# Ledger of designs, part 10: VHH binders against Galectin-12 (LGALS12)

Target 1, 336 residues: Galectin-12 (LGALS12), of Homo sapiens (Human) (q96dt0)
Amino acid sequence: MSQPSGGRAPGTRIYSWSCPTVMSPGEKLDPIPDSFILQPPVFHPVVPYVTTIFGGLHAGKMVMLQGVVPLDAHRFQVDFQCGCSLCPRPDIAFHFNPRFHTTKPHVICNTLHGGRWQREARWPHLALRRGSSFLILFLFGNEEVKVSVNGQHFLHFRYRLPLSHVDTLGIFGDILVEAVGFLNINPFVEGSREYPAGHPFLLMSPRLEVPCSHALPQGLSPGQVIIVRGLVLQEPKHFTVSLRDQAAHAPVTLRASFADRTLAWISRWGQKKLISAPFLFYPQRFFEVLLLFQEGGLKLALNGQGLGATSMNQQALEQLRELRISGSVQLYCVHS

## First folded at step 22 (VHH)

Design bb4 (from aa6 with Y103W)
Fold by ESMFold2, fold request of step 23:
Structure bb4 (fold): chain B 336 residues (1-336), chain A 123 residues (1-123)
Amino acid sequence: as target 1 above (336 residues)
Amino acid sequence: QVQLQESGGGLVQPGGSLRLSCAASGFTFDDYTMYWVRQAPEKGLEWVSDIYSSGSDTYYKDSVKGRFTVSRDNAKNTLYLQMNSLKPEDAAQYYCARDSYDWYPGKNWFDVRGQGTQVTVSS
């Protein structure tokens, strides 16, 4: 390479980067399988950024990348790696490389195996330009990863290396990263191409202050999804997700009680129906609540795991006007 | 042993034409995006053009668009640059490069291996 100036780049961290531990010091052992615990999001990481994917990758995982393409960007890359070495570089199962140096932005995808780049694959017509904000979702299936950009499917890439060998995410180049999310694909079939449909994480947003209200001007209908993502506070008491009608009655409320570690549906008259499931709300840990609305009622997934369900007639769904979230949580995302 | 050997440079009048060649060996040429880059005296490397591994897509720096044409012959492991309507500002040492794909601090994304070939434009 003909770069005459010495290595004055700000990437000192990447050259001194140690492989992240599988389990951080002080992290509590969970009494339930690790598949029920989500890896917390990272906000505003310093690029180059390399981190362990907790539990490694497998089909059913999703990685969300929220950021901005710099005004002078040439290219950036997102690497799904088999290890975290810098020299030599590890095997890279999926190298995702958007390029902006031309008037026609595009993506090059490839695999690095045994120190050799394989045959490149090109995907034209990337709907991002210099200066654009973006939300990119990587949806890992059995035989391929699918990538969406700003809610639209963009590419797929068949694995050339086993997905189960991937344990590391690397982000390099000309990119400003606002958030990285580690999520599970929606466990319920409803025809969605993206889950969670490209919904950004917001850090310390006034719109997400608890108690948080989110309007449902058209109510809810079958196939719609409510997503709540957040962090449980240090000394939590309870957490509720309530669906309210125009009369401010709450025909259904999901309540997590930390004193007795119970999860329950609460009727408008206060009747409690316990959900027989592992309690997945932990102090200082990230969570995702997903509610799927269908003609027979609604279904709950917690951290990507389908749990309980309850019945609710179609008329009641269409009369809902407000989603309200209260209790001992800090919110990163509310979508309806 | 990755090798890239440029040829075809020379002296030409403004408005003239030259055709550069780059012979590649030591790697699977048709797996890689290839580049032409140039370096004028007392200047850094400047991207000129690139071509996708199959040859199906080409990209050009705005100042050469419509005048330069990049092509490749994957059967012969050879990259070409046809330069028409040459201007004095096109005078430089021209290098071919393969894509590095990966990133590191201070690295241009061009894997330059050859001596280059000089293009001189004078009246």
Scores: ipSAE 0.601, ipTM 0.866, lowest interface PAE 1.4, mean pLDDT 83
Fold by OpenDDE, fold request of step 23:
Structure bb4 (fold): chain B 336 residues (1-336), chain A 123 residues (1-123)
Amino acid sequence: as target 1 above (336 residues)
Amino acid sequence: QVQLQESGGGLVQPGGSLRLSCAASGFTFDDYTMYWVRQAPEKGLEWVSDIYSSGSDTYYKDSVKGRFTVSRDNAKNTLYLQMNSLKPEDAAQYYCARDSYDWYPGKNWFDVRGQGTQVTVSS
């Protein structure tokens, strides 16, 4: 009677994404402020998945989880942890635990402190289903985390541990993870009670092939935000985000020049206006460009930081018909 | 030490009733979701019911819905399972268990369970 060989539990591969700043040894890159550094998204990580959150958690940080609930799923958990130790188990500031064994899916939230779970909190009516894809957003505020599920507010959880102690994300259980993203809140929506719209990451989508063109059939209206998220290629030459009119003229272009490490607005006539900001577009860096259309111009935010505005007349904004993205980037999201 | 102790099992006829109790000690009982699970002869462990910390939210396996009622008295650190209209297929060792919250490979939904109490349903 042969003893069944105890299947070694697959070791928790702690993917320490050391950001390989494989900077060539000679280029003194100006130190980019931490506030401008975005952690790149991770696609299709194996669960259990544990990763360090760059710079830790702070108010204004957003974690986006894209995935699928397996057909046979019982539960999964997303843990915002104070460390990555396996033994002893780190404190968990925020435990988010969807459960599917009941007729109506629900979420349990909790905190682990000093090896003891605290009082559980329950949210019924989870709009997740077995076999279905989802987008979950974790928006970290000063006192509480807000969670949206598929674009709808679902819960808020008041911190029981300091948010500043959280530096690790753990994903465990019955979940297929498509993408994990680390973003900042949209600085243009400051004070809005509305949950930020979750725009999913797309990996290797034909729709995001560069050069990428998005039609703007109605032009752009004040309050609209263009979102461009991507990764700078290893050997970048240039990167441009152009808004084009019906005549294919580009009245405004955002241009990142890698040779001189400059960011600039380019007018229809080729006039350059330098943007006073740290150059963020280094090889293999993840970036987010936000363009907010306002009366009288366009506001720019990079990696969640506002960088000012360029003037544009309202008529020119209304005549826009195309968003064009070109250059040495891999796109993960374009929204207009 | 965290302890759970079940009681109230016994022999009943089909259609009969039993009330199981589980005494909890060594932890903050009112912080935890509690489970009833059962194991019939030659079968695996089966989920029967859970009740959340507040006692307001209860869930049941479909086969026991309308017949079983889980409740808790947090002041007494006691979990209950009222079982009515018992069927032969309900015969099992019944265990109370505490929610583990965390999931690791090979980890159950619960981290602690009692020794169990035997429920026998026979004519």
Scores: ipSAE 0.827, ipTM 0.931, lowest interface PAE 0.6, mean pLDDT 91
Fold by ESMFold2, fold request of step 23:
Structure bb4 (fold): chain B 336 residues (1-336), chain A 123 residues (1-123)
Amino acid sequence: as target 1 above (336 residues)
Amino acid sequence: QVQLQESGGGLVQPGGSLRLSCAASGFTFDDYTMYWVRQAPEKGLEWVSDIYSSGSDTYYKDSVKGRFTVSRDNAKNTLYLQMNSLKPEDAAQYYCARDSYDWYPGKNWFDVRGQGTQVTVSS
């Protein structure tokens, strides 16, 4: 009610109670290196939705918002907040507020500091209308956040409050949310727009059933990135990502073995080359595997961290025809 | 101490003109998008027009486009609505509003603070 002087929202009920209570006091977390922690995606949250950003926000993070604009939408907001109290409202480092009440949709951005809204910033020509599905990416850099809408760069907003103080995401207003993703910006293609295009999560898709087969009709070219996102099952045994050629041979396979917690490249002849890096697949935890194809071979990143490479000549890469994923995982995204 | 005070309403014939004013105080006026909204008896608040904080961009409800002009004077902390070619359906209590920015359940997106000014259109 009291705007802009108060952070409180009198009489407001937030379905995800004002602060997420996902973690109880004393709950033990597995020993995972902080640089590799990924917060799992959230599917179909009820709006208003407020959640903790695990580990807080920093440069190199990306937030993905997948949803639909209702047919009668007036506006919605996505708030990157410093805390989760209702009264007073917390500081909001970045307020992202699409408006649909006119025939020229636009976005207003602002900051709430000490209960006071600062100078608004306006971004015209939002290519999003009532009834549209969307994918919005928030890319947090050192000095500014960049926002893309449906694969196109839309705006940037220079920070007015320290990004390191942001620990909470809030979503309010006229929006139907399908998924919220918490990811790291792709370490392989710095400054490129490929990652801003985003790749939606798919839930219960027949095309993502494991074993999953994904066609590569033109093979792979330097600069291409394969993206695999999923959840490790509760009692995992092993999990593979295999690249197969026209003859159904698998010249390269990435294998995670849970019994001995090893990660390895497997050649077509079964030779095993261990990846000298921490084993980062855990039961019931979200993961992202990135494979970058370049001259001379493949590079691997797990959860946004580059971890290894294997050699493979250009001609062999161009002869690959199938990406196959098998084993103890549930998949949310496969992209080539 | 946000204050908004509307003035300039009155009785006009169809096709006539009125100019509404809104005096603002208690906040940094030129940081905010400002709105004109209206309310007919037995109806909720209806968006009419808004203007970006700098004055550079204006937006209008379809039924008033070409007839109404919103403007602002940031040096005087004043918002204006020039209403031409008035129709009987334009009769309402008109309010100046500040952008709320924040979400509130069951409430309009407009921070209305004044008593409004009445516009009546009668042949």
Scores: ipSAE 0.614, ipTM 0.870, lowest interface PAE 1.3, mean pLDDT 83
Fold by OpenDDE, fold request of step 23:
Structure bb4 (fold): chain B 336 residues (1-336), chain A 123 residues (1-123)
Amino acid sequence: as target 1 above (336 residues)
Amino acid sequence: QVQLQESGGGLVQPGGSLRLSCAASGFTFDDYTMYWVRQAPEKGLEWVSDIYSSGSDTYYKDSVKGRFTVSRDNAKNTLYLQMNSLKPEDAAQYYCARDSYDWYPGKNWFDVRGQGTQVTVSS
């Protein structure tokens, strides 16, 4: 009676995002201005998880938390803290603590200062459930943080400590984290008090396989924003974001050329208009492309920075039916 | 020093009532969620009830709902547990505890607990 050889479950290759290999010392990469530096998203971090926030917290910064509440969850916490120490605990400017031991989930918020917790604040009716996925957005303003849960505003918390002292994110307790994102407010909406729509990160989703096509059945209207977030591959050849009409003509294409490190608009007829901006599309760099549709053209933002506009015929904009992304990138978010 | 002192335990018949009190000192009592927890013989600590700092929101273990009422007097730094319709299974050492607000693997929901008061339910 031969015992069946227990098939070793394929080891989940923890893709250790290896630190980007230091490019060879000879290519003078033009220094990317700090304003164009994106903090890489983190996928499936182990909890407890503590990470430094690049440049600290300031008004206009957003943190996205995508995850699942375990079936047996009692509570978890998201801490925006002043330092990376686990023991002793640093000051915590904003403690966000969902609790699930009650019939109706709720959130406690607090501040830790000098080893003392301050007065707690409570928000009932948390729309999180055990066994369910969630998307939480933390939007940091000048005086308060706003929190949305699954696209709905949930709470605001006025700062008790200076936001500028916060440099660390901590996640603890009964939570499965799928992704952590560090985002900037949409630069096209000056003074927008509205929560930006949180779009989930889709790591290795078949829907985001490149070349990637998204249908635009209604065309594009003024005020609509296309979001493309990705990672440049190690050996990039080309990268393009094209808007196509019903006849599959591309009246406008954003093209990153890796050979000459240029960014350009390409017309239907192949006319090239260079974009005066730092080249951001280096191997293994994360990027965000935003396209805002306006009357008479498109505005471009890269990594949260506005880079101007290209003019387009309004009739051509109304005839757009496809967003196509091609080239040597891995996408983790596309919204159109 | 942070201190919690329970009182009001005793012997009661099934169906009887007790009122527990917990005196708090050494911290800002009205800043904290407070807990009642209990430990029966040969059992672990179990959550019974919690009350928010303002006293407006209360939560209960399902087995005590409708029978137990948690309340607080922030001016007196005192937590209360009114226990009605007591059952033999309610017999335990009862403790008041303060919320920890901080979770680590193996850490309790509370950071400070009193010495407890004994509740015995016997015919």
Scores: ipSAE 0.819, ipTM 0.929, lowest interface PAE 0.6, mean pLDDT 90

Design bb4 (from aa6 with Y103W)
Fold by OpenDDE, last read:
Structure bb4 (fold): chain B 336 residues (1-336), chain A 123 residues (1-123)
Amino acid sequence: as target 1 above (336 residues)
Amino acid sequence: QVQLQESGGGLVQPGGSLRLSCAASGFTFDDYTMYWVRQAPEKGLEWVSDIYSSGSDTYYKDSVKGRFTVSRDNAKNTLYLQMNSLKPEDAAQYYCARDSYDWYPGKNWFDVRGQGTQVTVSS
């Protein structure tokens, strides 16, 4: 009677993200407002995975989940929790539970409050498949969370608990997680009926090697958004996002200077226009740069916060042929 | 205390019909997806059917599709399984079970199940 070796439940490695800001004690870093702080993405976490959401959840936050549904998957869950305690069990403000045992996959959503599940809600026609990769976006609004699956709106769930109580993400079940991202909703599409396009993180992609160049064969048109996401290296020197014309002239460059902690627009002739914003490009900080092309110029957002615009001639925008990213950063996403 | 009690099992000939019932108590029945699962001799538990809390959506194992019908009466806190055209391979202990929602390693799709009711299919 061979006693079945009790498979030790893999210990929930609570990855305490100790923020490795070993800032040397002497540099009074100007406090960055919490609204400008982005939690870095996590790549290939082991499931079950539980992590603290920096600053908690608020309206305008987005959680991005990249992964693969295993071939033998029955179900997985993504829980937005009010704490990480095991006993008592934390409340779950939003339980998102894809199920694959049926002919057509579907999602159950619920809330756990005071140790009791509330009334379940169901959404049919989940566009996830066993063996397939996916991108899920959780878009947190004032009254409800919207969920996008592979770039399409899938469901909305009205909050049953205060969103402000949510500070933990849990991922459980039959899922291979490639990346978890913590972003802000794109401020340029706020109030727009257009659903945010999901742009996945790419880890160690040759396409994202710095210096990185993206061709813009048709130039840039109003309404187009450039997305640059990355991590500042440990010993940063400079970081630039340049738009170049056919002659390789750069009529506009966004430059982060680490020496003087300034952000500026640089013209073709080297004229600097300082951007009045907190400097966000500290070593090992995750960042998102958004450039919205408009008639008459570019709007800038950093980490989901709008920082104004620089004027450009429309003809100059149409003559752009290259996006060039250079400097002391690791890139996770470039979209143009 | 949460309780589920199955009934309606019995002996039936191949091609016959049975109707199973499951009485639920100790929880808000109409908030939960409910399951029918079965266990044949020397086999593991297998999923048979589930029904959404409202009763509007039902799901079936492929081998029972077109023969079995799950339903619920939320006012009576009762789950049903109509089994038609029974086959010898349908012989098992049948259990009703409540959805667990919460997953952890080693956890089933359900957190509570009844004692079961025996279905025997014999000529």
Scores: ipSAE 0.831, ipTM 0.933, lowest interface PAE 0.6, mean pLDDT 91
Fold by OpenDDE, last read:
Structure bb4 (fold): chain B 336 residues (1-336), chain A 123 residues (1-123)
Amino acid sequence: as target 1 above (336 residues)
Amino acid sequence: QVQLQESGGGLVQPGGSLRLSCAASGFTFDDYTMYWVRQAPEKGLEWVSDIYSSGSDTYYKDSVKGRFTVSRDNAKNTLYLQMNSLKPEDAAQYYCARDSYDWYPGKNWFDVRGQGTQVTVSS
C-alpha cells in the first residue's frame, strides 16, 4: 500500500521587491529635480507598516490603499503622522479607523495632538466588508482630506493640524495590504473637485504583461487621460508607448531611449522630436506617464509634471484603436 | 487621573431589569466613544455595546439587541446601560471603558476600564 507522495505545493516565490539598490557610484546620474521624484508604490507590506512620505503632504497629494479586510477583522487604522517616533507617539493629523465589530461597519476619524485625542468624528455606513477587497483613496486638499471607498466618496475631514507637518504614513491593525500608492492629482486638471478615479495597482497581472495592448474601441476623445505606471527593468533597452490606428500604424509614439537618455515623440514616418525634460527612466525606477487627449494633440506629464504637448491631426486621433506599451518595463497600472 | 466607576449591578431574576451607571472623570467625556464590556466566569472579555460621543449612534451585540439600551449624559459625565429581560447568559462582571482610538498589537479597544459591577441572574 504505497503512500502517495504529497506533492509539495510550489513555494510562492515572494518576490522581495528589494529597495532599488544604490546605483553604482560611477554613473553621475543627472540630479532629477525634486518635482519629478515619484515615491515608489509598496506592494504587500507587512502590517504594522510605517513609511516616510516623500516631500511630506501637500494639497494635491493622494495616497491609495488597496487591500483586503480579514474575515476576523475588528478594526484597522491609517494614520497620517507628524513624524515616525514610537515613543512618544507623534502627532497624528488624520486618524482613519474603520471598525467591523458592528453589524454595519463604520469609521472613526480623529486627531492626536500632544498625546491627547481630540473630539472624534464618526461616519456610518462604511461599504467595506470582512473578507472583501477594497480601494481607499485619500485626497488631500488645502483645508480637508477627502476619502473615497471603492470609487465612492465617503467622508471629508477638515485639518486640525497643519498638513505640512505630516510626513509619515502608518498602517496598523486587522488589514491585509496589497498596495500603497503615492500619487499626484492630474496636472492637466486644474481645480478638479472630482476624485480622481483610483485605478488599482495590478502587480504581476497577465493583463499588464509587456508588450501590453489595450483596445480603444471608441477612439480617444478630448479630455481622456491615458495612465501608464511601471517599473524600469534592471537592463533596459527601450520603452515605448504607442497609439495605433485601425491599420496598426502608429501616428504617435512616446519613446524613451536608455542608451542616450532621451525622450522623444516619434511620428508615423519615424521623425523624432526630442522632449526637453529630465530623463526619468533609469533602471529600477518607478514612473508615471500621463497622456491627455485634447483637440489638436496630446499633452504629456511625467511623474506628475507637465512636459508640453505634441500636435496631432484630429482625424488621426479619432482613428486610434490601440494603446501599445512595449520595452523593458514592468507595468502595474494601465488605464485608457 | 482618568477614572471610570461602574455601579448598579446586583442580583436579579430571569426576565428582570437592571440599570448600570458609569461615572467618568479626568478627561473630556463628550469627546470619546464609550463602551460596555462584560466578562462571565471562565470566559474572555466580551463587547456588549458602544455609544458615540454625541450619543446619536449606538451599537449592540446581537444577543443583547432589543433588550439593552446604552445612553449617556455628557453634562453629568455618565454612561448608562439599561438592561431589560435579563437572561442567565447575561450574568457577568460589567465594565465601562473608554475608546483607545490607537490600536497596537496586544492593545484592547479601550485604554481605560473601570473596576466593574457584578450582574447576577438567578431564579
Scores: ipSAE 0.816, ipTM 0.929, lowest interface PAE 0.6, mean pLDDT 90
Fold by OpenDDE, last read:
Structure bb4 (fold): chain B 336 residues (1-336), chain A 123 residues (1-123)
Amino acid sequence: as target 1 above (336 residues)
Amino acid sequence: QVQLQESGGGLVQPGGSLRLSCAASGFTFDDYTMYWVRQAPEKGLEWVSDIYSSGSDTYYKDSVKGRFTVSRDNAKNTLYLQMNSLKPEDAAQYYCARDSYDWYPGKNWFDVRGQGTQVTVSS
């Protein structure tokens, strides 16, 4: 009686996103201004996970945490720390601690200072559940951090330590992390107290295969923002974000040319308007493109920096029916 | 030094009642969530109840809900557990513990625990 050979389940190749190979020392990369530096997202980090926050925390910084609460989860914590020391434990400016051992999940927040925890703060009615996916957004303001859970405001925590001392993110406990994102506030919405909608990162999603097309069945209205986040491939040729009408005409296209390191608006007739900005689309670099629809045209932001606008008539904006992304990029977030 | 001292354990009949106390010292008691945990013979440590620093929010293990009541007197730095309708399965060493907040792999929910008080339930 021959025992059936148990078929080894194909090992999920965890594509270790290898740290971008330091470009060969000879290509003088034009120094990218610090304001355009995007901290790369991290996908499927092992917990415990500790990382440096580029440039530290300041008002307008956002940290996005996408993950799953394990079925047997008791609690996890997200710590915004003043350093990465293991011993002594660094100060924790903001400790965010979801707890699931109770019938109703809740969050404890606190601060660790000089090795002592301060007075705890509690928020009931956490909309996280064991076995469920979540999106948490931490929005750092001048005086307080705001936290959204699954797109809904959940809590605010007033700082007990200076935000400027925070330079480290720590994630510990019963959590499966799918992605960590370091985001900037939308530069088009000055003074908006509203949480930006957290859009999940979809690494290697078939929906984000390039060329990628998103239908815009209602067209585009003023105030709508298109978000395109991606990674430039190792041997890039071009990258385009095109808005197309019902007739598949592209009245406006954003084009990055890797050969000449130029960014331009392309009109329906092929007229090029160069965008005066640092070229950010280098091989194996992450990028964020934001397009804000407004009356009379589109505003562009790259990596959180506004780069001006291109003019379009309102009728042309209303006739748009497709967002098309093409070229030498891997997408991990598209929202329209 | 941070200290927790449990008292009020004893022998009771099934259906009886006990009130446990835990005296806290060496830290700001009213800043912390406090726990009751228990360990029965040949069993692991199990969570029984916790109470938020203000005393307004309490949580219980399902098996003790409606029978046990956790409370605290922050002015006296004292945690309490009123145990009613005691069952043989409630027999254990009961400990009060302070929330650790910080959790590493293999770390408990608490950083400090008392010596415990024995609860015996026998006919």
Scores: ipSAE 0.819, ipTM 0.930, lowest interface PAE 0.6, mean pLDDT 90
Fold by ESMFold2, fold request of step 23:
Structure bb4 (fold): chain B 336 residues (1-336), chain A 123 residues (1-123)
Amino acid sequence: as target 1 above (336 residues)
Amino acid sequence: QVQLQESGGGLVQPGGSLRLSCAASGFTFDDYTMYWVRQAPEKGLEWVSDIYSSGSDTYYKDSVKGRFTVSRDNAKNTLYLQMNSLKPEDAAQYYCARDSYDWYPGKNWFDVRGQGTQVTVSS
């Protein structure tokens, strides 16, 4: 839904930093930690699909796969690979292979190491069949990956190869892929047995409306975060994230203006304070805005890079009742 | 060095029985799902049956259910297909195959290595 047909070819590595940048003399960027490297979702990729996992795979990472099993499907596979070679095939740390050629759908899992398949593992009673729509979630833990299908735990697979060597995702076979999502940070507490029901991020759910309003019934406290993920439209004018109180006053607004490429804090009275940082919003590019609520104010990170802060007293934070997001964006995640 | 050798085919009357065997070598047989596939005149390869690496689970094409039984002896690295109540439409060259696990263009899911064994059903 969000990427036009003229975007980057499916199966090509996505380079989030391919745009030219202009920096002040003597300014150098620190390397971005892997936990902040964003990888945008991919919509309707053509199968076979092979792509780099930005920052590689690590414990806490999650991959979302949304799609449809074709009516004539035999099987498909999702491979978590150590490299992108197709001939010879690279090591495959986790081969996930749903089978539909029988009346008893099931999954075969395996590992390919040194050109040799290892001992297969079978998981019966797959709650998918030909014609089914699905959401499959891969949650990578310290010792094993857990896989859910349509919100229900289905299988686990203990690693046979180091997870840290996995840098590539491959999708092959009889599958219609609607979306692939990548999360670097598990939104659930460590060790949770609950699986996400899904995000508006995914094609099987409605997109978030813009303007978007979300209630903050308890206000905000130090240590809380707000995460906004979206896609800048083709002809953007502006984009705002506003925090509003019960009287609908907006004591804090973050505004991106595309005409002059400025990012600013807007006060309750309309005073504009420019954020002295690179303008990292671009037409048809994904973004993540993170607002960290701390004692005495808010800190902003854009695409994992800390860009500024503004002051706000604790009582004012506790009086906030609404998060409102508007402007020239499509939204895929709003988390508070 | 992977080798699969089919045997046990032949001529039978309609309603008769045959037992096919497949001797495997050059790989760890009990790590793999194994298949029986067949090729009739003017047809492509057709899936008939498969059996999980331990032998605990078996699957059959609808047209052979209740008539064919797949089994394996992991100590002897041998796959079997017991075919009962044979029909003229079962006549084909039968192959055993190792699971390929991987995808290739043309969706060749079966790792066929042997020459097959002919099953002929005549009245």
Scores: ipSAE 0.632, ipTM 0.863, lowest interface PAE 1.4, mean pLDDT 78

